# Ledger of designs, part 8: VHH binders against Glycosyltransferase family protein 64 C3

Target 1, 302 residues: Glycosyltransferase family protein 64 C3, of Arabidopsis thaliana (Mouse-ear cress) (q9c975)
Amino acid sequence: DPDPCDATNQREFQKLRSDQITVLINGYSEYRIPLLQTIVASYSSSSIVSSILVLWGNPSTPDQLLDQLYQNLTQYSPGSASISLIQQSSSSLNARFLPRSSVDTRAVLICDDDVEIDQRSLEFAFSVWKSNPDRLVGTFVRSHGFDLQGKEWIYTVHPDKYSIVLTKFMMMKQDYLFEYSCKGGVEMEEMRMIVDQMRNCEDILMNFVAADRLRAGPIMVGAERVRDWGDARNEEVEERVRDVGLSSRRVEHRKRRGNCIREFHRVMGKMPLMYSYGKVVNSVGEQGLCRKAGKLVFCDRD

## First folded at step 1 (VHH)

Design n11 (framework vhh_7nfr_2)
Fold by ESMFold2-Fast, scan of step 1:
Structure n11 (fold): chain B 302 residues (1-302), chain A 121 residues (1-121)
Amino acid sequence: as target 1 above (302 residues)
Amino acid sequence: QVQLQESGGGLVQPGGSLRLSCAASGFTFEDYAMSWVRQAPGEGREWVSSISSSGDSTYYADSVKGRFTIARDNVKNTLYLLMDSLKSDDTAVYYCAAGYTWYEDSYFDYWGQGTQVTVSS
């Protein structure tokens, strides 16, 4: 069990693969296994994916069930991507950002087991990331704000700006795994402990880390087809599953996520989150904000 | 601190109508999807209906679809359930809940104390 923070594990950016990505997909709920299999198969079919690591965060899952899951993942994945199933020793959400010696790509895609994206949009997100490798790139965004009445930082959505990309789909340089997990001393240790105590906000913390390092915001990319199986407002959902989405649970708990922002601000002594504006799209559509299925989204989202 | 207070329950004849209200306080109502959940005598809790935080999306249990309408007023912090064509099987305590159900999983953060609805002669 090598130390993931051993300095020899951090390879120079130029020595890492630039032509493909590694997908790190989090799993926890045994009820999500059929959906997880479908999502892994989808990623494996893309030519830009070299490796898929399924990070299994439920330590209570029997070994027999994990063996069957691994067998199914490898049997039903049609592409050339290598598939690995990693049983984590803890359910910590911080563990999704642990560096791993098997990851040899410059870019990593962090994603949940309940989000589907079309192949063209996946490839487009990678092209946007290659042009902006120090930024977090993703399809699901939120914002921080300051509530003047409560005199506190909050987690929110703004119609014109964003500062936080979600781990539902987050592409970033591998270096940020080391920044999150191995660097930043006692302040980062305290913030990771807050994530563990809250069982939430690892995505927000990664945005704090990236923004502090770069002093710029993330990039939102559009997708032609996205299914978020944890979002009850998703009109494209046709298959019903009995899963417990950790991400959908977090979206409903805005107050908790606001508490995370306030705590991270307290620990760092500053607000490093920076606003970005607009989204990058592979096609020209109607620009503007519309209410679709209870959400404020760009009118051309479809 | 957090309170969900239901009202509008009562006795009604089969085929009649009732309107339930739920007044919310102590939390940011407009940030929460809201639901109605009922419990009939001798039975477990049954999800009835949910409405998105904006009010643009509504969901109904098969047993009430076409008869019940869920609505919300984010200015007044109030949730509503309009119940038409009531049947004896609709007799239950109706609870207002902050949260929603997804694929039969429930994410409810806060519950009201309930209001009794009785459908009989």
Scores: ipSAE 0.000, ipTM 0.124, lowest interface PAE 18.1, mean pLDDT 81

Design n12 (framework vhh_7nfr_2)
Fold by ESMFold2-Fast, scan of step 1:
Structure n12 (fold): chain B 302 residues (1-302), chain A 121 residues (1-121)
Amino acid sequence: as target 1 above (302 residues)
Amino acid sequence: QVQLQESGGGLVQPGGSLRLSCAASGFTFSSYAMSWVRQAPGEGREWVSSISDSGGYTYYADSVKGRFTIARDNVKNTLYLLMDSLKSDDTAVYYCAKIDYGDFWEYMDVWGQGTQVTVSS
């Protein structure tokens, strides 16, 4: 779209489709194209998926390779979902939240090209979102906290609470695309600029936007099978690994994400993030919280 | 600091086989997906194959499917590429790369020093 904030992209919630979702998958690395193809095929197999938009953010990728990718995506996806490959005009992470005239569903799923989830869990997440359409619903969570020693807001993990859903898998109402990209004036413009300067934290900013509007936290949903090919940032890995180089990189990553929280707090003049507790699960065999080593944690962690 | 060191390249006849190795250090190898990429003389870089952190999933470029096998040894912190039925167009410098997720895409792949594979009669 020439103007993503045009009135035609700001449709009334009740006039949008309620029976299906649109999946927005970010792609950039050509090395992940085969995985991307597998993930798109998986999403296309679900009856609740109306369309899949692959948002390609690498400006160096040749048009011929993108044409081949599009052909493969459509050829190897067995479902009835429409598939589009969109070459983004910039590599900005903010571009994943641009409103689009082709998105006609109330719910959108924001996800990465290296996260795979089973069909039943995808459908369950949609059912949970439908009962709480103003909340962010996802399978990967983190938290904000206040470090009393450093006297600053930090990005962290708590065993019993969370305030941030990651864009690895984030279902939300389409309205939040417009809220993120088109509303909030100079304050939102400054925060999107911070995202671009940090080359990070678009997921944290979306959580700030949603929490500020709703005054409630996100919802974590359990998945029967989730695979994250890039997972090197969770608490378990940091505790287990005493490799100095890797742990230092993850500490710096968390520190940079903490800087984003502090900057967004500065710009907004408030901390809108709110805590949620527990996990919603579809399977009777899966527990939301477990005692491990004397500590209460989510059962699928530690 | 992440270090990747490729080895196992050399001169081989068409139809021959080679096994490339990549020794990884400076990070917890078993926690990262890994890939092989190559660069032929006068060409851009081409992705060849990737393997998940557990080794449970492998992916291949169409040009090498059925001929190459990617494997890893998480105890030895080593990535392998087993190349069968080599063709002249497989001639390239082969690099291994660590896949880092969740950061800006430009910083995702870490390139090693490379190992030269030459396939000629």
Scores: ipSAE 0.000, ipTM 0.169, lowest interface PAE 11.6, mean pLDDT 80

Design n13 (framework vhh_7nfr_2)
Fold by ESMFold2-Fast, scan of step 1:
Structure n13 (fold): chain B 302 residues (1-302), chain A 122 residues (1-122)
Amino acid sequence: as target 1 above (302 residues)
Amino acid sequence: QVQLQESGGGLVQPGGSLRLSCAASGFTFSTYAMSWVRQAPGEGREWVSSISGSGGSTYYADSVKGRFTIARDNVKNTLYLLMDSLKSDDTAVYYCAKHYYRSSGYSWFDYWGQGTQVTVSS
């Protein structure tokens, strides 16, 4: 697709498939290739997945390695879904939201190369999205907040509310790809440039785009089994040293994401993010009410 | 202030060759993908070719593939279009365009040059 923003390539929502989804999964690190293969194989075995596009974000990766990766992806994924490997021209995180003429489904699933989800939970997320097609639906959430002491917007976690779904697992209508990448004039261009400068926050910007259009928050769905391999430490290191390093990186990461929220607020002149409350679940793992940390709550554990 | 200036257009006979240049200023050239877009008399704009910020990826419209070559010099902040085997249908004003994304091979355009006229006729 040489010009994904050419309006003549934009398909009408009603003419797109409603029975399946297209998975758009980012890859970059060669160290994650074995995990990527496992995750692609899992998605390919689901009856609701028609196509998987592996978006390879490292433009410096040799063609020989990509050829081997594609061969392995098809060899270890015997499911019926079609698999495509696309090397991006840049490492820009904005590129994961480029519209593509090969995407013929109403729904797309944006996900990382280190997140696994069980098939029943994937199917349930799709069912929730079909009932709420204008909303972002996902399993990992965060919140924006206003820090009264610092008098500034921040990136945070709140136990009861959320406004941001992460691209670790985010299902949305494909129209939002075109909205993010091709519309919004100079304001959107400036915010995409901020994403590139920060090398972060494309997920936050997508939430700003969706919230501004819909005037509603995202939807969190529960999963029976979800594994975030990105939380696992890659090297065997002394525990004390490793913990100090991770704490420093988490503080800097949180600060950068807060800076993104403040910059997007500045550019747009408004805060379009809206809070959603609770999560949607298909079933409860435990029966009735349980006493947890001195409070009587539903016996629902994550 | 972003500025794009095209040059190298002119009158050429069918089967001839031309080299177009676009001098860019006012932004960090190497971080943005660039494109060539043309407009024939009385017709809409037609995308011709794109190149990523690093120059590592190039894209071409089917009508020019195999005949045109896009290139860039990030030290000189200059974009090029090398046109071979020119046809009468290539007659158009050729515009240099800056993409919205930095280092991306794909995006919509936010700045355009003034254009350079290419005429292919005997």
Scores: ipSAE 0.000, ipTM 0.145, lowest interface PAE 14.0, mean pLDDT 81

Design n14 (framework vhh_7nfr_2)
Fold by ESMFold2-Fast, scan of step 1:
Structure n14 (fold): chain B 302 residues (1-302), chain A 124 residues (1-124)
Amino acid sequence: as target 1 above (302 residues)
Amino acid sequence: QVQLQESGGGLVQPGGSLRLSCAASGFTFSSYYMSWVRQAPGEGREWVSSISSSGGSTYYADSVKGRFTIARDNVKNTLYLLMDSLKSDDTAVYYCARDTYYDILTGYEPFDYWGQGTQVTVSS
């Protein structure tokens, strides 16, 4: 749409489809195209997915390569979902949250091109979202915290609580696209500018928007099978001495995301993020108690 | 086509200074975080410094903090690394790199394009 924030194009929540979701998947790196094709094909095979929009944010990608990508996506995705490839006018991460008149579902799934999830877990995440449509629902979480020594907000991982769902896999109501992109006046404009300047933190900002609106935290859902291409990298970073620079870069990335939290707090004049506890799982294994690694846990725990 | 081309390397004595430049083309330079990464002989890559798209935020590895300054000129599409108080341990090939959009924790490479590199040798 020429003006995605035109009120005449906004559909009422109750007028949107409740039976399926629209997948909004970001693409940027040409080396990820084979993986992107596999992930799109997987989503396309799910009965709850009505359409998949591949949002291509790299303006340096040749048109010939994009044409080939679109042909491959349509040829090798056997499912019933419609597939669209959208060349974005800018590489802004904010553009992944632009409202679109072609999206006719109440729920949208925001995801990156590096996570593959099983269909049962995708269906379960949708069922959890339907029960909690004002919350962000996802499989990857982080937390905010306050560093007493430095007297500042930080981005962190906490074992018992979380406040931030990542755009690796984030299901939300379509209304949040309009809230993020079209509402909130000068404060939201400033925070979106910070996202653009940082080239990061659009996921954190969406969590700020949702938490401020609802006054509640997100919901973490478990997955029976998830293939996260980042898992091996995350565990290897700690052990790889010859890539010490990438380890330092990881520390810098966490500090950068902490800076985003501090800036959003400054602009809003408040900390709207709220903690959630535990995760919701659709376990189909044995529900009994078993001893694993010296402690008593549910037998279906991984 | 995205191109990054470094210049300004060379031989310098310990305690000396060098200014590295990186000319960027083929993309909207002002929209990206940019970084300097170095690789010493026989070692892995080491991240040195990053600068935000506007130049308003800068980040440094502890090994270079207080000695190096990263800067950019968005009108000229050029990234700089000003290196003061150089030490023998700073000897490396220095690469200009464009930051990716994604958190390293998501498994994305932190940089999607690299220059050819420029050699910096610190020796007497």
Scores: ipSAE 0.012, ipTM 0.394, lowest interface PAE 9.1, mean pLDDT 83

Design n15 (framework vhh_7nfr_2)
Fold by ESMFold2-Fast, scan of step 1:
Structure n15 (fold): chain B 302 residues (1-302), chain A 121 residues (1-121)
Amino acid sequence: as target 1 above (302 residues)
Amino acid sequence: QVQLQESGGGLVQPGGSLRLSCAASGFTFDDYSMSWVRQAPGEGREWVSSISWSGDSIYYADSVKGRFTIARDNVKNTLYLLMDSLKSDDTAVYYCATEPLYYGDSEFDYWGQGTQVTVSS
């Protein structure tokens, strides 16, 4: 029987490939299959991508549909990256972090089936990660906070700081797969159980694991072109800048995320998340500074 | 409360046309990709078409390509499905849907009762 926590899956960092990444992309919704095909094709065309593993988490999907999906993924992808479609026996989000013997790269990119990024930005994220291999590097961030009035930890968006990178796009060292899935004893088992019960928060738990191990926050990187098909607007910008109101679905989602932070804090007996400030960018469209609404910003920014 | 209300279904003869509408309320409609999903009697749900939040990207199931057109009006918070050259195999309840915010959770796929489309022999 295959054991993802077998010692052979915990390979030494120095023995793994440093020149390319492995992309681990989650799929579940059959409605996203056309978009998933486009996203896989985009990753496959990048010279830094050696392998793409599509982790299919919907156990009720018919075999015929999965066979067709695999054929389409391989036919539509123009690049040299190897493509694998892995049918999961359960819908557990923890399974996206299972170690795999086929992953031979130091860096892995964890991503969703509804996020597109340009190749230059993908390459830049990899370069930032290579300089900071013990940190989580990504393009979508959130923050934890302590609500003094409610006397509880919350999941939030803060204008100037962040502590959580989302699995929409998260680059990390392969070692964290084994740390998340195979180490930490009964405390980690309890927190993974919480993730399964909530069908959410595996990304928050990975941030807890990384922060506790390293005692440092994640790194946000900018991207030239990012399309998040699930979020038409940046939820962070909407909450901070525009009062357009939140849907009840987004309110419920944020409430569940806050509960995860409180539960992980309870299990660990401490808050290991650390704040990071600012983001790393490869370039800007203009170097000049302009005064807009009484403050200095880059002229090409609004 | 999030609500999706489908309308425009009915009985039509083969080769006919229908226009389905979905009125969205309780959420920021222009923040979400929208989809049409159908369910024939005794069968599972089948995805039909999707449109991105901006309307810039549109996708169709192979069974409906060239016959159906999806559109959205972000000012009116309404999703449309224009159905031409209808076939008996198109007989189903049609639901408008948003993708779930949580993987493995279909609670937020759709909220309406759907609209029945029957293509007579």
Scores: ipSAE 0.012, ipTM 0.307, lowest interface PAE 8.8, mean pLDDT 81

Design n16 (framework vhh_7nfr_2)
Fold by ESMFold2-Fast, scan of step 1:
Structure n16 (fold): chain B 302 residues (1-302), chain A 120 residues (1-120)
Amino acid sequence: as target 1 above (302 residues)
Amino acid sequence: QVQLQESGGGLVQPGGSLRLSCAASGFTFSDYAMSWVRQAPGEGREWVSSISYSGSSTYYADSVKGRFTIARDNVKNTLYLLMDSLKSDDTAVYYCAREGFDWLLYEDYWGQGTQVTVSS
């Protein structure tokens, strides 16, 4: 939209559609287009999906390739969901949370172009969100923690608790798009600038926004099948992270996410993140597992 | 400096087989997921296959499932693509790519490519 903070993009929750969701999928790498097409086709086949917006974040992509991408998305997707391709004016991760006049559903699903979820689990996540519409609901979680030795906030994984849902799969009320992008004054502007400087942590910032507003943590939901096509970290659950498979880039990524938590804490003057415990699962479904080399492993553990 | 060097391409008849190799240097190969990406004449780049850093997880595009096998040798810092039952549609330049942890944080390092031509 020309002005994402226009009042028309902040509609009353009760006036929005309650029966379906809008899916917002980020794309950037041209070579991942076949994966993106598969993911879009999967979402388009679900009866609870009314619209899919592909947010293309690579400003260097030629118009010809974008036209071809749009044709492929529409030709390959057999479902009834409307499909839009939006070329973003910048590669900013904050842009995935811009409010849009075309989004007429109470719920939005924020997701990456390399995560696939089964239809039953998508429907289950939506049912959980409908029961808890002010919370962030997702399948991939992490925690904040305080490192007593280093005397600083850190980004971590804790077996018993979580405070952060990842944008790999994050369902939320669309009100949070406006809260993130259009409200909070100079403090929110500074935190969005930190996201841009780090080229990371938009998911952490959304969790800060939601937790501060609600004074409660997110909700983790289980999925029967999740495929995380791009996340090599998932295989570490079968290995000792300290002993094997240490990646300098993976370590740097975690360090940057910890830095984001510390910076957001500094700007806000408080730690609004709150812990949630437990996982909501469909009684007939599997726990959140990824199929790796013929084995089922937890998708979101390091 | 990260370097990726592909080899093993060539001319092959439909139904034939080829083995592509990618020699990696300038980084700890065993720490990174790796991919094969191809570009056919007149088309954009298409992802073909990916392998996790340990080799325990592999992923394939629907067009190559059952025909191609991705493998790696972390001792030799080499990535492989074993291509069976080749079709004319598989004609492309094949690139070895290093995958990042996050698409915006890490540069996808690409090799110079190796040409595969499937023609009678």
Scores: ipSAE 0.000, ipTM 0.209, lowest interface PAE 12.3, mean pLDDT 81

Design s01 (framework vhh_surovatamig_d1)
Fold by ESMFold2-Fast, scan of step 1:
Structure s01 (fold): chain B 302 residues (1-302), chain A 124 residues (1-124)
Amino acid sequence: as target 1 above (302 residues)
Amino acid sequence: EVQLVESGGGLVQPGGSLRLSCAASGFTFSSYWMSWVRQAPGKGLEWVATIKQDGSEKDYVDSVKGRFTISRDNAKKSLYLQMNSLRAEDTAVYYCARDYYDSSGYYEDAFDIRGQGTLVTVSS
């Protein structure tokens, strides 16, 4: 769409499809193409998925490789969902939230090219979203907090509460695409520029947008079989990875994302993020907190 | 097979400079974020610096900002760390790591460390 903010083509929420979702998968790294093909095939096999848009954010990728990718996505996807490959003009993380005239569903799923979820859990996430359509629904969560010693807002992980759903898997109403990209005037423009300058935090900004509108937090949903291939690929070197991740890199990553929270707070003049507690699951399982890979997580997470 | 081979370490006096190199093979180097991590004697691993696939984004631990510069040459499948104004506290074995960190920052705990590292000793 040459003008994603052209409201003349946009439909009211009530006029959009309620029976299915559109999946927007972000891709950039050529090494993830085989995994991307597997993920697209999995989504295409679900009856609740009407369309899959692969948003290719690497402007340096040759046309020949993109043509091959599109052929492979179509060839290896056995389901009825329509598949589109969209070469993005920039690597901006804001571009994952551009509204598109081809999206005719009330719900969209924003996801990464290295996260797999089973079909039953995908369908369950959609059912949870339908019951709470103004909330962000996802499987990966983080929190904001206030550091009393440093006297500043921080990005963190709490064992019992969360305020931020990650774009690894984030289901939301398609209205939020337009809210993020096309509304909010100079304040939203400044915050999107901060995302580009930081090259991070588009997920945090979307949570700010949704929380400000709804005045409520997101919803975490459980999944029976979630594979985060980024984590899985380092399983064999887990001991070496643990020390680095629990020390300097984790601190710097948290500082970077904490900076985003502080900047968005400055621009908006308020902290709209609100905490949610608990995890919604499709079945009864071990619901306590467990120590896995040095982290406190829900026992049924894997 | 994935291989990462570090080189360029040595003995240097405080205030000196060293340039570390990492030669990558067995994977599509240009498709990965890459990082340098270090381990000081008697301490755990510490992340030092990260670079995006195309070199457009770089991050550093606070203690090395302004002193160290990470860079890459995708055609040569090589990663570099230019270390200036070296301090005794920079003494460590430095490892090249394939990094699963992307611009979203979700893989902050994920480094693939394959090599033996290269020793940097800062001493007078």
Scores: ipSAE 0.014, ipTM 0.395, lowest interface PAE 7.1, mean pLDDT 82

Design s02 (framework vhh_surovatamig_d1)
Fold by ESMFold2-Fast, scan of step 1:
Formats: sequence, C-alpha cells, structure tokens
Structure s02 (fold): chain B 302 residues (1-302), chain A 122 residues (1-122)
Amino acid sequence: as target 1 above (302 residues)
Amino acid sequence: EVQLVESGGGLVQPGGSLRLSCAASGFTFSDYWMSWVRQAPGKGLEWVATIKQDGSEKDYVDSVKGRFTISRDNAKKSLYLQMNSLRAEDTAVYYCARDEYDFWSGYYTDYRGQGTLVTVSS
C-alpha cells in the first residue's frame, strides 16, 4: 500500500461524502473471527454505512485464513456496504489511525471487533456527529483528573463528567486520521512511540489531538443496546506478579493509562483535554430518578 | 507493618446483597487509593473496583457497574464494597487491596488482605 502520509490522503473535508460513514474495525485474534463476522454483518445492514474496512493486525495469520475470512465477510453481510480486509504491515495500535485513499467519507467510525451496537443508535450517533463534526462522538467514555495528593494527572471514571472517548466506538472526522499519523512533527512522533512502547493509549492520544485542535470536549451518545464482549473475556486473563505485589491485568491497564496521560501532558507542555457533561440520547421517555454514586440522577445514566 | 483485614463474605442467593468491609492498619489510610480484587474458583485475580484517597473518584469493572458500590471511611480506616443483584458469576474470594505509585508502572497493588469468600448459590 502507498505512503499513508502522501498529500493525496490529506483530502479537503468539503470534497468528501457527507451522506454515509466508513467503519474501521480492528482485528487481531483468530478466536474472535466469529464475533467479528457478526459485527461486520450488523454494520453492513445500515444504510448509512458505505464501506467497512477490517484492519487485520496479526502478521502471523495464514493467507488462507484471511482469504476465507474475506469470503465469509462478503458472502454473509446482508447490506450494500463494500467490505475490505486489509492485512496491516504492523501490529502497532497507531496503525488503526492511518489515513487511507479508499476512505471517501467525511466521517469515520473507529471500533473494536468485540463491541455490538443497535442500528438505530449507530444512525443516531452519526446524526449527532454531523451536528458536531470537529468533536469525537462515542458511547464509551472515561475522564482525566488531577490527583491533588499525588500531584499528578490520572485516568479515572467520574459520574458527572468525561473527557475521553474510547476506540470501542468512536466516530470522528477523517481529518483526524491525518492529524494523528502525519502531522505534529517530533512531538506527535514521540507520543506515537509512547503508544507503541506501552502497547496502549492510542484512544487517549486521539482525544489529546482532537481536544488540542478544537479546544472542546467529546460528546457521549447513549445506545439502546450495546454489548461489550471484551470485558468478559479479559476477566479470564491470568494475573501478572510484580516485584512489590500482585496485580490483575485490568488493574495494570487502568494504571498504565494514567501514565499515558502524564507522558502526553509532558510532551505537549499542556493539558488539552476538556470536560463534557451528560449524554445525548435519541427520544427516550422519562426514566425516573435513581441514586448513583451518592447522587440523585435520571435512571438512564450509567 | 501494613495489615488489611476483610469481612462480610458468606452464602447468598442470586439477586441478594452483601456488604464487604476492610479494616486497614499500619499506614496512613487516607494517603492511598484502595481497590477490591477477586478470585473465582480456578481463575486468576480480577480487579473489581477502585476508589481515590478522598472518595471523589471511583472506577469499576464493567460486569459490576450499577450493581456494586465502593466506598471508604478515612476516619475509621475502612474500605467497603456494597454488592447488590448478586449473580452466580460473582462467586469468588474478595480481597481488599492498597494501591501504590511507581514512576514507570503507575498505580499498582502493593498489598492485599487474606480475603473473604462470597458464594452466590441457590
């Protein structure tokens, strides 16, 4: 494939399609292929999806299995969306944000191979993004914070505010692919290197890029049905023993994400992440009042 | 030395509730993030929930969000886990854990208690 940072991949927003989206789905684990096929078929059934690119990041997968996967994806997807299987030259998480000449839509949806969302909610997310095209729009959110006791930035979950959308489901303008992968000089190169060393945090870095560009926070959209299969599978992963104690992989993951925020802050010399409050939902009736984290809120709040 | 002592485990029916407690001693409790981790029979350790020093920030594994609530009382040097709508899959030994900071590793668990068994069965 050509140089992804070629000027031909820096297309003007106004020259791109506004009526549909391109879906970019990461794949790596062969054991997730049945779920990946189901997720691709689901996205392909939506009229707003013009193209689905399955980004295959495992270089060890035999060509015969990839050929079989491609045949299954194209034969069993019910919709009119074009489907492509791209074997990536690198297992780097940064590669999910490479600009591609085949992507001709203003909006792209970045998603994982283990997240399912209903079609109505997918279409609603696109409508929200069209009204806010410079923002990241998604269904899974987290927050940054400053720990006054430790005097450092941290990765956290806050009941009232968020600043980070996860790549489990992240809709954004195509321009951010080029911004992430091809612009920003030595500072961006250093931050992408940190992502590769950590094997983590490409989603956090994209949020830093977007927030710095616009100086605004992301938008959380609610989904009528969403299933995250990855968390259940992660519960089966073996623990890692450290010199000073025992840690689960999920505890390590959370703590390492805090390190990413601190490193990106160091490299950029500023904290560009901004908080957003609440979520946008599609025509949901009154939910009543519930207590969550000691606060009285509407029951549809997670 | 650091001591963490869990209590409150037991046998409960599906859909029931339990409240776990952890008594901390041997360190300045209010200076540390605290976590609950669990280990199901035949499985590895799984992180469940974490809470900031002052209780203002909390994080949960997705499978327990909306069902479990972590809290702390710094005056009593105690950590709590309120578990509601319990499922058979929640059956595990639950450990109280202290989080520490290292520059390259970030926050990690440096101490955990002896655990308290939670069995969800009808």
Scores: ipSAE 0.000, ipTM 0.106, lowest interface PAE 18.7, mean pLDDT 81

Design s03 (framework vhh_surovatamig_d1)
Fold by ESMFold2-Fast, scan of step 1:
Structure s03 (fold): chain B 302 residues (1-302), chain A 123 residues (1-123)
Amino acid sequence: as target 1 above (302 residues)
Amino acid sequence: EVQLVESGGGLVQPGGSLRLSCAASGFTFSSYWMSWVRQAPGKGLEWVATISYSGSETDYVDSVKGRFTISRDNAKKSLYLQMNSLRAEDTAVYYCAKDFWSGYYEEYYFDYRGQGTLVTVSS
C-alpha cells in the first residue's frame, strides 16, 4: 500500500473475517530462506490460515532472488493459503506492523522466520485469542522490572510473571497494526523513531501500545512442539551460528532492551505494562518436550 | 559460501598494541553489522565489539572500552580491531563474526564466525 495509514486500512473489527488468521512473517536474512520456506509451508498447511505475508526487510536483496523465493514459497505451499512476498522499502522493524489493505482477518499472527509451531498449538493459540481478542497472545514472554539499585526500569526474565510477548510468535487483533503505525501522534512518532535508532524493541513498543489501550497484560500460551532456531540451547544450532558462551552479548542486548523501556516510559510519562501470571495450556496432557543443550525441557521454555 | 579470514594476532607484551583484520567473502559485506568475539583458553565465547553496516555505530564490552576500536572498510570488505593497552586477560583466540541481522533475533547475534587469530599477552 502507497499509504498504509489510509482510512481504508482502518477496518471495522466486526467487518473482518473471524474464522481464520493472516500470518505476517518477518524475513531478512538470505541465509534463512530455506528455513523460511519450511515455516511458510507449515503455516500454509493449517486450515485456520487464510493468507501468509512474508515481509522482507532487507532492501539490498536482489529482485532475482526475491522472484525465486516467491516461486518456491508458492510451489511448496498448498494453494488454499494466499502467499504474498512484500519487499520493505527500509530495514525498519516498525515496518512489520504497517497496516495493509490485503489483511482481511480479525486476527494476525506476527512471527519471526526462525520459529516453528505445530498445527494443534497454532489452533489452540487462535482459540485463546478469540476469547481474548484485545490481548496479545504468544508463546515467548519477557518481563519489565524496576531495579532498586539503579533506580530504573529494566528488561528481564521472571519465572512467575511476564508483561511482554515477543514477536517470535505473537497473535493480536489487526487493529493494533493501525494503532502502532498511524495513531498516537507525536508520542508514538518519537517511540517509533527510538525503535529505528536502536534497531530493536518494536515488540516491546507493541506491548506498550496494547497494554496502554487495554489496561491489561498479555497471555502466554503453551505449545506441544515449538522450535526456536534463535535459541542456541537447541542441539540443532549450527556451529557457524553462535550464542553459546556469548553471555556478555546477551547482557548487552538485555541492557539495550532495558534502555528502550526507559525511553518509552519517558515519552509516555507512565508505565503501561502490566504483569500476567501463569500460562494457558491445551488440556491434552503434558507439554511437548524438546532437547536443548543436552537436556529435556518444555519446548516453549525461553 | 560465506568465508571470514582473521589475521594480525601474535605474542605481545602487556601495554602493547595489535591490529586484527578480517577479510570477508561470499556475502554482501556492506549490508551486515559485524562483530569481534573472543575465546580465552578454557572459557566460553565472549562478545568484544560490534559495528553497524555503515560504520556510524559501534559498541564494546565494558572491559575493552577506551582501549579497543572496531572499524570497517566496505570497499575492501574488511573488518578491523585496533587493540591498545593490552592486558593478560585479553589473551584469547579472536573471531570475526557476521551479525545475524542485528536487531531481528534476540538470542542470536552471529550468523557466522571465522577460524580465528590467536592473541597472547605475556611478559
Scores: ipSAE 0.012, ipTM 0.349, lowest interface PAE 8.7, mean pLDDT 82

